# VH-VL binders against q86iv5: the designs that were tried, part 19

Target 1, 237 residues: q86iv5
Amino acid sequence: LDSCSICVDFVGNSLNDLLNIILNSGVIGTCGDLCSAVPGGQIVDTVCDLLCDYVGVDEFIKLISDVDPDPIYICEKISVCKTNDNAAASLDLVQINPQNGTVGGTFTLSIAYTVTNTIATGQLAFNIIDPTGNAFGDAVLLVQQSPEQYTQQFQFQATPSEQESFPNGLYTVQALVCEGSCGSPHPNTYTLANGTTTFTISGADSSSMSGAGSFSGSSQSTQTGAASGSGSGFALF

## First folded at step 4 (VH-VL)

Design q9 (framework fv_ciduvectamig_arm2)
Fold by ESMFold2-Fast, scan of step 4:
Structure q9 (fold): chain C 237 residues (1-237), chain A 123 residues (1-123), chain B 110 residues (1-110)
Amino acid sequence: as target 1 above (237 residues)
Amino acid sequence: QVQLQQSGPRLVRPSQTLSLTCAISGDSVSSNSAAWSWIRQSPSRGLEWLGRTYYRSKWYNDYAVSVKSRITVNPDTSRNQFTLQLNSVTPEDTALYYCARGKWELLYYFDYWGQGTLVTVSS
Amino acid sequence: QSALTQPASVSGSPGQSITISCTGTSSDVGGYNYVSWYQQHPDKAPKVLLYEVSNRPSGVSSRFSGSKSGNTASLTISGLQAEDQADYHCSSYTSRNTYVFGGGTKLTVL
């Protein structure tokens, strides 16, 4: 794994813990003092120490304590993730199957996009907007994506939960390709491409279970650059 | 309102210790909103940050790698001042020395500077 | 030696606009929005002009503006005045929790 992906993963999983430690600790004089308090065991402590030591404890605390931090922004400020203000991409396909499904059914979102100028650190992200306006989504991290064509698939099961009830009706899918975190107000963040599609949910599947929806993703690209999938269940933009 | 006033010897012999004092008015050396730095200037190296001291529940020091083995920056809360001690000086330490305040909320810049002290290292 | 690269000198005429560059690496200028600029008149201590790339302290003229692209920060002085003749120094916070400075740029107002 590249240092950028390691950093984004660590910060994404530990940001709230770091903020809590910084807010509630009397004195943090070393990276070791800060990082030893982060839950997650030895591997998490080691990654924390490496990132903190790279910038020093004062700068690391400053970045974590920023008003609206996000993992890509923080890792760009640490200098383990690159930026490109001239990144460019197009969105070639946003397709959901089935286009007419049922509550409890499985849906597959297929996205194809072309990078025209290198994406240094960014996201392929989507939101699904239900008939009531409630949204949920997921994203994959894009690192040093060279100019070429890429594809990505996401799957989810329309299982009702507190976050999303999956009412019958028309759903809108919005996909974004971004440099930086999609929707972020931070410097070096740009929406590069935007695409939409729709699908309908009618009726119920007898195999439905109550619970949160889950996502799984896979990426299909050349050997250039890196992308990683994640399941979140919350809207990203 | 903040004022930094420097004092100390202007001539130091090679191998001896260079010692300068920066007296602070309008702020406290133990203020949680400040850090206190020494910066020098020479024709050959330009501006060089040497080190700082600051109070955040306890005293901290950060030093530039080039001087770390021979530098000490000490606060004195009773006199509201801080000092530079640079051991084993050589003619290459000849420079104009400044003390400066870094604001805690804006630690990455120096908002007040002392008047400067030209220190010559020669026999 | 200086960690950040600045041109040794720059010149302009009254009313003109000039730009001074400050180039570092991804571990200082390129990695952070923590670049500051200082003005120094002969026999005086440096005075802060800009901090965090483009922010002006109270009392600093809006003729001074800053920007950054990649590993290079820039100070632009518009509407040049005779009083602007001075040395200009850039500085950056670093990944080692230290400060570094550029070599300084002598501005001559013709």
Scores: ipSAE 0.000, ipTM 0.401, lowest interface PAE 16.9, mean pLDDT 83

Design t1 (framework fv_ciduvectamig_arm2)
Fold by ESMFold2-Fast, scan of step 4:
Structure t1 (fold): chain C 237 residues (1-237), chain A 124 residues (1-124), chain B 110 residues (1-110)
Amino acid sequence: as target 1 above (237 residues)
Amino acid sequence: QVQLQQSGPRLVRPSQTLSLTCAISGDSVSSNSAAWSWIRQSPSRGLEWLGRTYYRSKWYNNYAVSVKSRITVNPDTSRNQFTLQLNSVTPEDTALYYCARHGIVGATYYFDYWGQGTLVTVSS
Amino acid sequence: QSALTQPASVSGSPGQSITISCTGTSSDVGGYNYVSWYQQHPDKAPKVLLYEVSDRPSGVSSRFSGSKSGNTASLTISGLQAEDQADYHCSSYTSRNTYVFGGGTKLTVL
């Protein structure tokens, strides 16, 4: 893990905690005052202290409290993540297997892409849009990705939850390769490549649904690969 | 060369919806390097940015806090234009309205092309 | 009130230099190098003069220059000409992913 990945992971996981501390604390005079209140133990506190000390507590609080949620942009502003306005990539494959499945089944999304100019800090991101228009997704962080071909796989189980009920019908998958956070209007953000595919979930009658097995109130997304990921669980762009 | 041309009613009654259209030539409203904004100007408040729409993988909208509950900025790719809808107008919405383009990549975060402006009066 | 503070008016004579200030906070002018300046003649839309604090678009005279120190950006017009008589507006990108403008400055060339 590089300092950029550490920063993005910290901000992504601790943003709401930091906002709550800033809102509910009195005067915060030092990075230690802010960071000692962050849950996650000594390692998280140490990372917080290092990032905060780099820019100073006043600037760190402003970055956390005033900026729209965007961990990549915040870490670029701290100067631990790099930017490349000339980054370039192509999306070679967006494939989901099976293309016809059932509620409770496991689906694998396979994405292949080629970087043609280095991605300094970016994302490989996807959204899955259900038949009603409700969306969920995930992303992996790309840091200093050199020009070469890459592959990434994501798995999820179509288990109904409050976030996503997995109705029968046609699902659309949208995938993006970006410099910066996909969809962000913040400086140094570019959509480098995009692609789409579809799949169906069937089980239109109660007998089909019974054969599919049990239902639970949870939803899962699983990623595979060397790149660190963002597990938002909601649509990313 | 990008050109922005505005049209719409110049007189709106209080409580009604203010609707303006900005037609784009020389660029696409769905360009992923540009955003399309509405900005108004009044003697009392000067220039005010109201909101924008832009396309990357899907359409995004951002709105100024002061108008967020009443405003919609909509793109129309088939006609290469975008519109402003401002609901529940009051006399305080009387202003000269401009559409404008700004970039959303690299060093382009400034308003480089503006429409001609439309003076909208809110009165009965 | 406008989010960014500009003097309401400034005046000068032909050939002189004048400077217009634009003061914000660390969440806009002080936090980003995305300050732009616009010139507006009567009954015309604003026209960009400077972007990213000090860069000029093609066709803008080198007599227009920009700088920033802390939370204050400045537009300087050297070799003042009669045609420079106009309103000047500053703008900045903000930490909340919005844009704000200054109150405008009326330049009178005497």
Scores: ipSAE 0.000, ipTM 0.479, lowest interface PAE 13.7, mean pLDDT 84

Design t10 (framework fv_ciduvectamig_arm2)
Fold by ESMFold2-Fast, scan of step 4:
Structure t10 (fold): chain C 237 residues (1-237), chain A 124 residues (1-124), chain B 110 residues (1-110)
Amino acid sequence: as target 1 above (237 residues)
Amino acid sequence: QVQLQQSGPRLVRPSQTLSLTCAISGDSVSSNRAAWSWIRQSPSRGLEWLGRTYYRSKWYNNYAVSVKSRITVNPDTSRNQFTLQLNSVTPEDTALYYCARHGIVGATYYFDYWGQGTLVTVSS
Amino acid sequence: QSALTQPASVSGSPGQSITISCTGTSSDVGGYNYVSWYQQHPDKAPKVLLYEVSDRPSGVSSRFSGSKSGNTASLTISGLQAEDQADYHCSSYTSRNTYVFGGGTKLTVL
């Protein structure tokens, strides 16, 4: 693994822990003081120490405490991730299968894109916007991606949870290819390409079901069942 | 917008407790970005940071080594103020006392707002 | 005695430049880029001039500049004016999440 990917993974996974330690600790005088408090064991502590020592504890705390959380930007400022203000790409395909599905069903998002000038550190990201405007999504890190055509797939299950209830209706998918973190206000961040598609979810059948997502058939009963989890596979970005 | 207003006794006898209050307007004493300090100034010692209080899920206090055994800095969220209590004072504690705000994250590690100052004399 | 070392006094004439040093240790000035400078006129609270070694708050004249080398930070005032006559104090964040100050420097504009 390259040091850029290691840094982004560490910061992405430990950002909340680092923020909690910084905000709740009375004395943090060294990288060791900060990193020893980070949960995750010896490997996580070692990565934390290496990154923090590279810039010093005060600069590391400053970067972590930024109001706009951005692991790619943090790792670029530590100098373990590269930037390219001239990165360029096009988005060739955004396709979802099935385009008409049901609550509890599995959906596959296929994205094809072409890099036309190297992406130094960036993301392929997507948001799915439900009929009420609630959004969820995911992203993959792109490190030193050379000019070529790429294809990436993402999967999710439409299982209701507190994060996303999966109401019946029209869903919008937006895919982005970015240098830097998609949507970030930080320097060296650019949206290189975008694309969109739609799909529908329908739960109309002859029965009512709860526990795996509530939907109604021909019965006119009010469901009071608890929302079910979809797993931790999808996060808003 | 941010203002710090000091109050408290200006004459304290040796061995007694020095107590000052700093009232805050334009910010919250429980702000997650700010810490609230007491700083004193005397001809012999110049400016001397005494201690601070700040809120991060719970209250934290830090004190200068020279006064650590005698000092308490206490917040009061309901009145949006914080206090200095300095026990067992001696004539060497005679000084102009300031309250001040600083940040404790990133580049905000400096005193951006100061109270008006309170001259406290320790004598019999 | 103060934790950070400053000269007790410095003087200059209008239009000249002066520099005030602030020397600490690797646990304060040398260890962090969180050095600040304050100007204090008689009977007034200190006012921040510089923070993070060289950054100026809004409203502070560009005649005030800061630098740091090793354990020593410096404040330079260019184009001296009569109103610059004041006491100047440096401060640094420390490895123990505390603050220390220098002894102060009295600037006389002749």
Scores: ipSAE 0.000, ipTM 0.419, lowest interface PAE 14.5, mean pLDDT 83

Design t11 (framework fv_ciduvectamig_arm2)
Fold by ESMFold2-Fast, scan of step 4:
Structure t11 (fold): chain C 237 residues (1-237), chain A 124 residues (1-124), chain B 110 residues (1-110)
Amino acid sequence: as target 1 above (237 residues)
Amino acid sequence: QVQLQQSGPRLVRPSQTLSLTCAISGDSVSSYSAAWSWIRQSPSRGLEWLGRTYYRSKWYNNYAVSVKSRITVNPDTSRNQFTLQLNSVTPEDTALYYCARHGIVGATYYFDYWGQGTLVTVSS
Amino acid sequence: QSALTQPASVSGSPGQSITISCTGTSSDVGGYNYVSWYQQHPDKAPKVLLYEVSDRPSGVSSRFSGSKSGNTASLTISGLQAEDQADYHCSSYTSRNTYVFGGGTKLTVL
């Protein structure tokens, strides 16, 4: 596993803990002082020490405490993740199967993209926008992707939750290939390619099952995004 | 096309709050591709960026260090506008104030549309 | 004082070329390729001329070109015309996720 992926994973999981330690611990003189306070055990402590020692404790604290920090940007500033301002890609396919499904069903999003100039550190990200305008999504980290055609697949189940109610209607899928974090205001971030598709969710009304008086399909649901495999379900961009 | 129209008091007393509004047409204040900034200009300081607001999944605000303790930039989605609030003003805050748009997706980190400017004088 | 250093004034004759420099630090001009240039005529808001060091928006003359070396960005105006007489401002994104401007350069077309 590369140092860039290790850094992005560590920062993504520990950023709030690091900020809280820096705010509440007073004087921090060494990387050991900072990193020993981070929860997560010996592996997290070791990764923290390695990254902090690479730039020094003062610079590490400055990067963590910077305005609107994101894991890719921080790891680029530490110099364990590379940047490429000339990265280039195209989005060849954005397809969702089935195109017509039901609440509770499983949907597969297939994305094909071609890298034409190396992506140093970036994301393949997507948002799914429900009929009411609420969005959810996920992203995968791209590290040193050489010029070639790639395919990525994501699955989700349209199960109502606090984040996403999955109402009947038209859904929009927006996919982005980016250098840097998609939607980030930080430098060395570029949207390289954008693509969209749509799909529909409908009830099980093709069934002849008698449900007169049923409360199925309540409209008293929250209007937030839903988790996709590893994501929290909130929109990424 | 995009137009920015400014309004607000042109005379503010020292220690009071400076408040300006920028009304947007041709774009949405909650557009995911744009950020909305306040920039001022004075003979002594030149152009000075003060802060911005923008929407992704939530609202984000960023402020220049020089004004961070006194400034708030607030969006209003229902009126498609955003405001500048600068507390505890001094004569040094006398300037021509502009609102401006810049992009935040891809290669768009520049100010492409500007308001007409509002001359604000801080004096008794 | 302004965060980015520009000469206070520059002058040239019609048909000549002039260059305006914009010097910052490794935390702004030197660290990023997000330098933009703005033209401002008297009593008007600034108008973007160049972005990302050297790119032109649609409608901006090819007489305006940009470059960067280290911590210094440069705006070059070729084939100078009377209408180019204006103030020119550089701007850069910073490592603090903010923007800074230069002090401005007054161009006089003689």
Scores: ipSAE 0.000, ipTM 0.422, lowest interface PAE 16.9, mean pLDDT 83

Design t12 (framework fv_ciduvectamig_arm2)
Fold by ESMFold2-Fast, scan of step 4:
Structure t12 (fold): chain C 237 residues (1-237), chain A 124 residues (1-124), chain B 110 residues (1-110)
Amino acid sequence: as target 1 above (237 residues)
Amino acid sequence: QVQLQQSGPRLVRPSQTLSLTCAISGDSVSSKSAAWSWIRQSPSRGLEWLGRTYYRSKWYNNYAVSVKSRITVNPDTSRNQFTLQLNSVTPEDTALYYCARHGIVGATYYFDYWGQGTLVTVSS
Amino acid sequence: QSALTQPASVSGSPGQSITISCTGTSSDVGGYNYVSWYQQHPDKAPKVLLYEVSDRPSGVSSRFSGSKSGNTASLTISGLQAEDQADYHCSSYTSRNTYVFGGGTKLTVL
């Protein structure tokens, strides 16, 4: 685990807790005051203290309190994640199987991309847009990705939830490769490549349905690289 | 109901120290949710933030690069006020000076209360 | 020169919309969502109109709206009224833990 990935994971997982502490507390004088209130135990507290102490409690609070909080940007401003304004990539494949499925069925999204100039800190992200315009997606963190070809796969089950009902009809998949967080207005953020595909859902699976839909994925490359992503989420861009 | 009331000399000679006071009512200068700033306004440059002081576990001060070597912003908890001292003034320091409050918790990072303003002229 | 660039003046007629830009760098406007806008009438202290790019304090008309793209923030005034004639100032937090202001824009309602 690199310090960049640790920072992005911490901010991503603790942002709402930090915002709630900041909004409801007038006693934050030190990083210790803020971080001791963050739930998660010793490891989370230690990471919080290290990041906050690096920039100071006032700057840390300002970064966290931004109206568009972005874990990659925050970690870049703390100087634990690198930037590359000259990063470059191409998107070679966006494919979903099956292209015609049913509610309750399992879908696999396959994305292939080529990095042509190092991605310092970025994302491979996708949104799935349902026939009503409701969107959901996920992203994988890319850290110091060297020039070569990469492949990433995601799987999800079309199980109805409050976030996504999976109506019958046409679905659109949008995929982006970015330096920085895809869609972020923050500096040092660039869309490097984009692509789309579609699939349809018709009828209902005869098997039982449970819980909310979720994503899982893995990164494949000819070199060892750092990558992480979230299991399910709202639209990302 | 926060009110900021300014006082201090309106004429300062070149090379001397410009000193202004901002008295606070409706809030405490040592409030852990607020910071206390000095901002000036001139016809040629518009508004210019000079510096701030605020209290958490200790007092903190931040200053604009352009004035950092000449400026001090000091709190006075006993009188519930804060002061601006700007050393070695030149005619370019002639401006309307405001004290102002901004928040330091959550989304309150904007200047929500301002003093009445004090026109300070630097001339011989 | 002010740290943030605003047009010196803008004009419009009652009922129209006008937009005032505020351009900085990646170390201020482009780096943070701590952009605020202030309205100043003659011989008065500035009054906050918008904070955090687009949020309105209680009592500020919905005719005032804000946005940001890259290094440029914008204030839009819709349904322009005579009392909107004033100076408008933008401000941003910076990477040095300081604040900067724009040069100000004089709005004339014709």
Scores: ipSAE 0.000, ipTM 0.406, lowest interface PAE 17.5, mean pLDDT 83

Design t13 (framework fv_ciduvectamig_arm2)
Fold by ESMFold2-Fast, scan of step 4:
Structure t13 (fold): chain C 237 residues (1-237), chain A 124 residues (1-124), chain B 110 residues (1-110)
Amino acid sequence: as target 1 above (237 residues)
Amino acid sequence: QVQLQQSGPRLVRPSQTLSLTCAISGDSVSSNSAAWSWIRQSPSRGLEWLGRTYYRSKWYNNYAVSVKSRITVNPDTSRNQFTLQLNSVTPEDTALYYCARHGIVGATYYFDYWGQGTLVTVSS
Amino acid sequence: QSALTQPASVSGSPGQSITISCTGTSSDVGGYNYVSWYQQHPDKAPKVLLYYVSDRPSGVSSRFSGSKSGNTASLTISGLQAEDQADYHCSSYTSRNTYVFGGGTKLTVL
């Protein structure tokens, strides 16, 4: 898509590879030295080279090796993603359907929000906290979102896995709209809006229980085409 | 603050092995941010970088081409030090030997802390 | 002979400026910005003056500046002082993931 989304996707997908290369290859003198070692083929290597060459290999390595690596912050420091310290939004709806479901069932999280001052680079993020306090979630990248009303839906199956067992009980959903990465201490990061809701799981469904949980999401209103969510079961904030 | 202190024999006979030790304080030899080098100085060759050891999930060693077949640079994490072993010495190995630290990213590829130096004479 | 070429000596009077060159190849000085300069007084270990071509460590006078053009890096000392009399060494990272040094330049302050 745009340079910002490309950067965030690249850093998000390659951060661990880049850190391993930096730790394992010794001294790195050029962007080519670093980027040729990144797995993913020629397209990934080209994106890496472009981003690294833009700031220079030393600065690129320093950004990646930061104590709290953050793809949005890194891409903002590279100057391919924009910031807006005056971004503003509100959360209009956080809703789970069904509100009472079963293990193995499918749940849809619907979030509606209104942007009142442009979000330059940010996230719509959520965590779902199970009855034991274990959390999982996902996020969608927001790039140059103009003042409008937006709706985002996420879908997941309550299929037990090593990451999340889906015990019976009360679940809490926390949703955030942020400029920057939600929960990040980095500059130009702001929580713009937050909201919560709850749902319950009781009993078991006869549907297949594979032991794996995953997310599916889509954006209904975005100017630049938001990046896909992470697809992992880990908490984001 | 980081300090490097050298020890080892100063007179070595031709064909023998030169062995020097560099003790580190104020930093760890296994620090992921640093590499530990040996550099020598002679009137005929000036300053000459010989090799380094560094920790990045595992230990790595790199050596100058001119000494690669004869040199070993080894870390010792329990004593927080690293050593130089240079085999089959000749009178041309007579030099002042320094240990030194450098960083792992390009902007830090410079020797910021040096040992006091050890004059090694190779003679029969 | 050293890998990087420096003049053997340079001289100047207090208050003047002098420049010391360090010439390599595209595989060291010309290929990277990883050039450093060291000051060495008699019977002392070298001390870093400049790194990354032109950056100064804390405590190094702004009278010391660095630049690079093509395969040649330069150290300039402005407002020469008596204590600047020393040997000056350049160093560069190489394409072989090693370091090389220049032959050293003896600065005499007249």
Scores: ipSAE 0.000, ipTM 0.442, lowest interface PAE 13.8, mean pLDDT 85

Design t2 (framework fv_ciduvectamig_arm2)
Fold by ESMFold2-Fast, scan of step 4:
Structure t2 (fold): chain C 237 residues (1-237), chain A 124 residues (1-124), chain B 110 residues (1-110)
Amino acid sequence: as target 1 above (237 residues)
Amino acid sequence: QVQLQQSGPRLVRPSQTLSLTCAISGDSVSSNSAAWSWIRQSPSRGLEWLGRTYYRSKWYNNYAVSVKSRITVNPDTSRNQFTLQLNSVTPEDTALYYCARGGRVGATYYFDYWGQGTLVTVSS
Amino acid sequence: QSALTQPASVSGSPGQSITISCTGTSSDVGGYNYVSWYQQHPDKAPKVLLYEVSDRPSGVSSRFSGSKSGNTASLTISGLQAEDQADYHCSSYTSRNTYVFGGGTKLTVL
């Protein structure tokens, strides 16, 4: 991983822990004081120390404690992630297979997009909106993506869970390519491209209690820059 | 309406460069709704997609893994054509070569118009 | 070797229906609805029959239909006619942003 990807991954995974430590601790005088309290083991502590030491503990706490936590924005502010106000992209494909499926079935979301001016730090993000309006989704981080066409696949199983029940009906997929975090109000954030598709779920698999829309990433074979796949199954924008 | 006309040498010696041209009429090589591909056909490998060129704000050239180190597909806007150059040819490159319109998701992904084909023999 | 698996040959009689399969992986046929089919008569360039699994270009007979289940796409020709005797090729987009073809199927109308 590059330093930008390491930072975004760390902040994304540790933000709530850091906020809780800051809230519940008295005076935090050093990066070591803050980072030794972060759960996750020695490697997480080491990453925390490196990032905090780069800007100093007081500035690091201020960035973490800002009103709208956003890992990309935080990592841009500590100068380990780059910005490009002139980034540009287009969305070439948003496709679900099968287009008609059943509860409990496996669905593949395929997205292709073309970067036409370098994305410095951004996201490929999607939301799937069920027939009742509940949404779930995922994103991959895009770091220093050069002009080229890229592809990404996600798979999920339509297994009912507390987050998503997978009712029968029409589903909408919305995909975005962004510089910065999709939907963020922070500076240096731009929606570069968007696209939609639909699919249907019919038939019955009642009483399943076992899963959200968990996504597994697939390898990206046309990529020359950094992108990391998969995440949690909640709406992103 | 769209027509593709191929030209180029039919005999190439091993280790030399295979060069073919595809002239386009009825469409522009720089059309945003198109891509331009080379596809070859041999008894041993069947149909094999080699690469494409297309325009979207800038030119993109992409190639099959098997030929990527030896191949260039290049547009020529002034003559409304595109070319195949395949370096360091071997007898395994003996095939019927086609140009075609297609090969780009989000535009023309399937191969809807084909050239007449050029049989290229690689031998000494 | 061809990336997609087709039967080498298939045969039928006039008026019958035949089906040609095209099997790949989740990284091509199974992952995308970008499957196309081509008909090739001897000494001719291939001609597109179907695209996006089941869509027909203008001028292609409704006797040609397509479907896909999992990693296998299928071309069905109903009401088989003598002029259908040809080679049939499938193609798919891939996760490498490339295109692959099947080995081709020779259809004999007996």
Scores: ipSAE 0.000, ipTM 0.476, lowest interface PAE 15.8, mean pLDDT 85

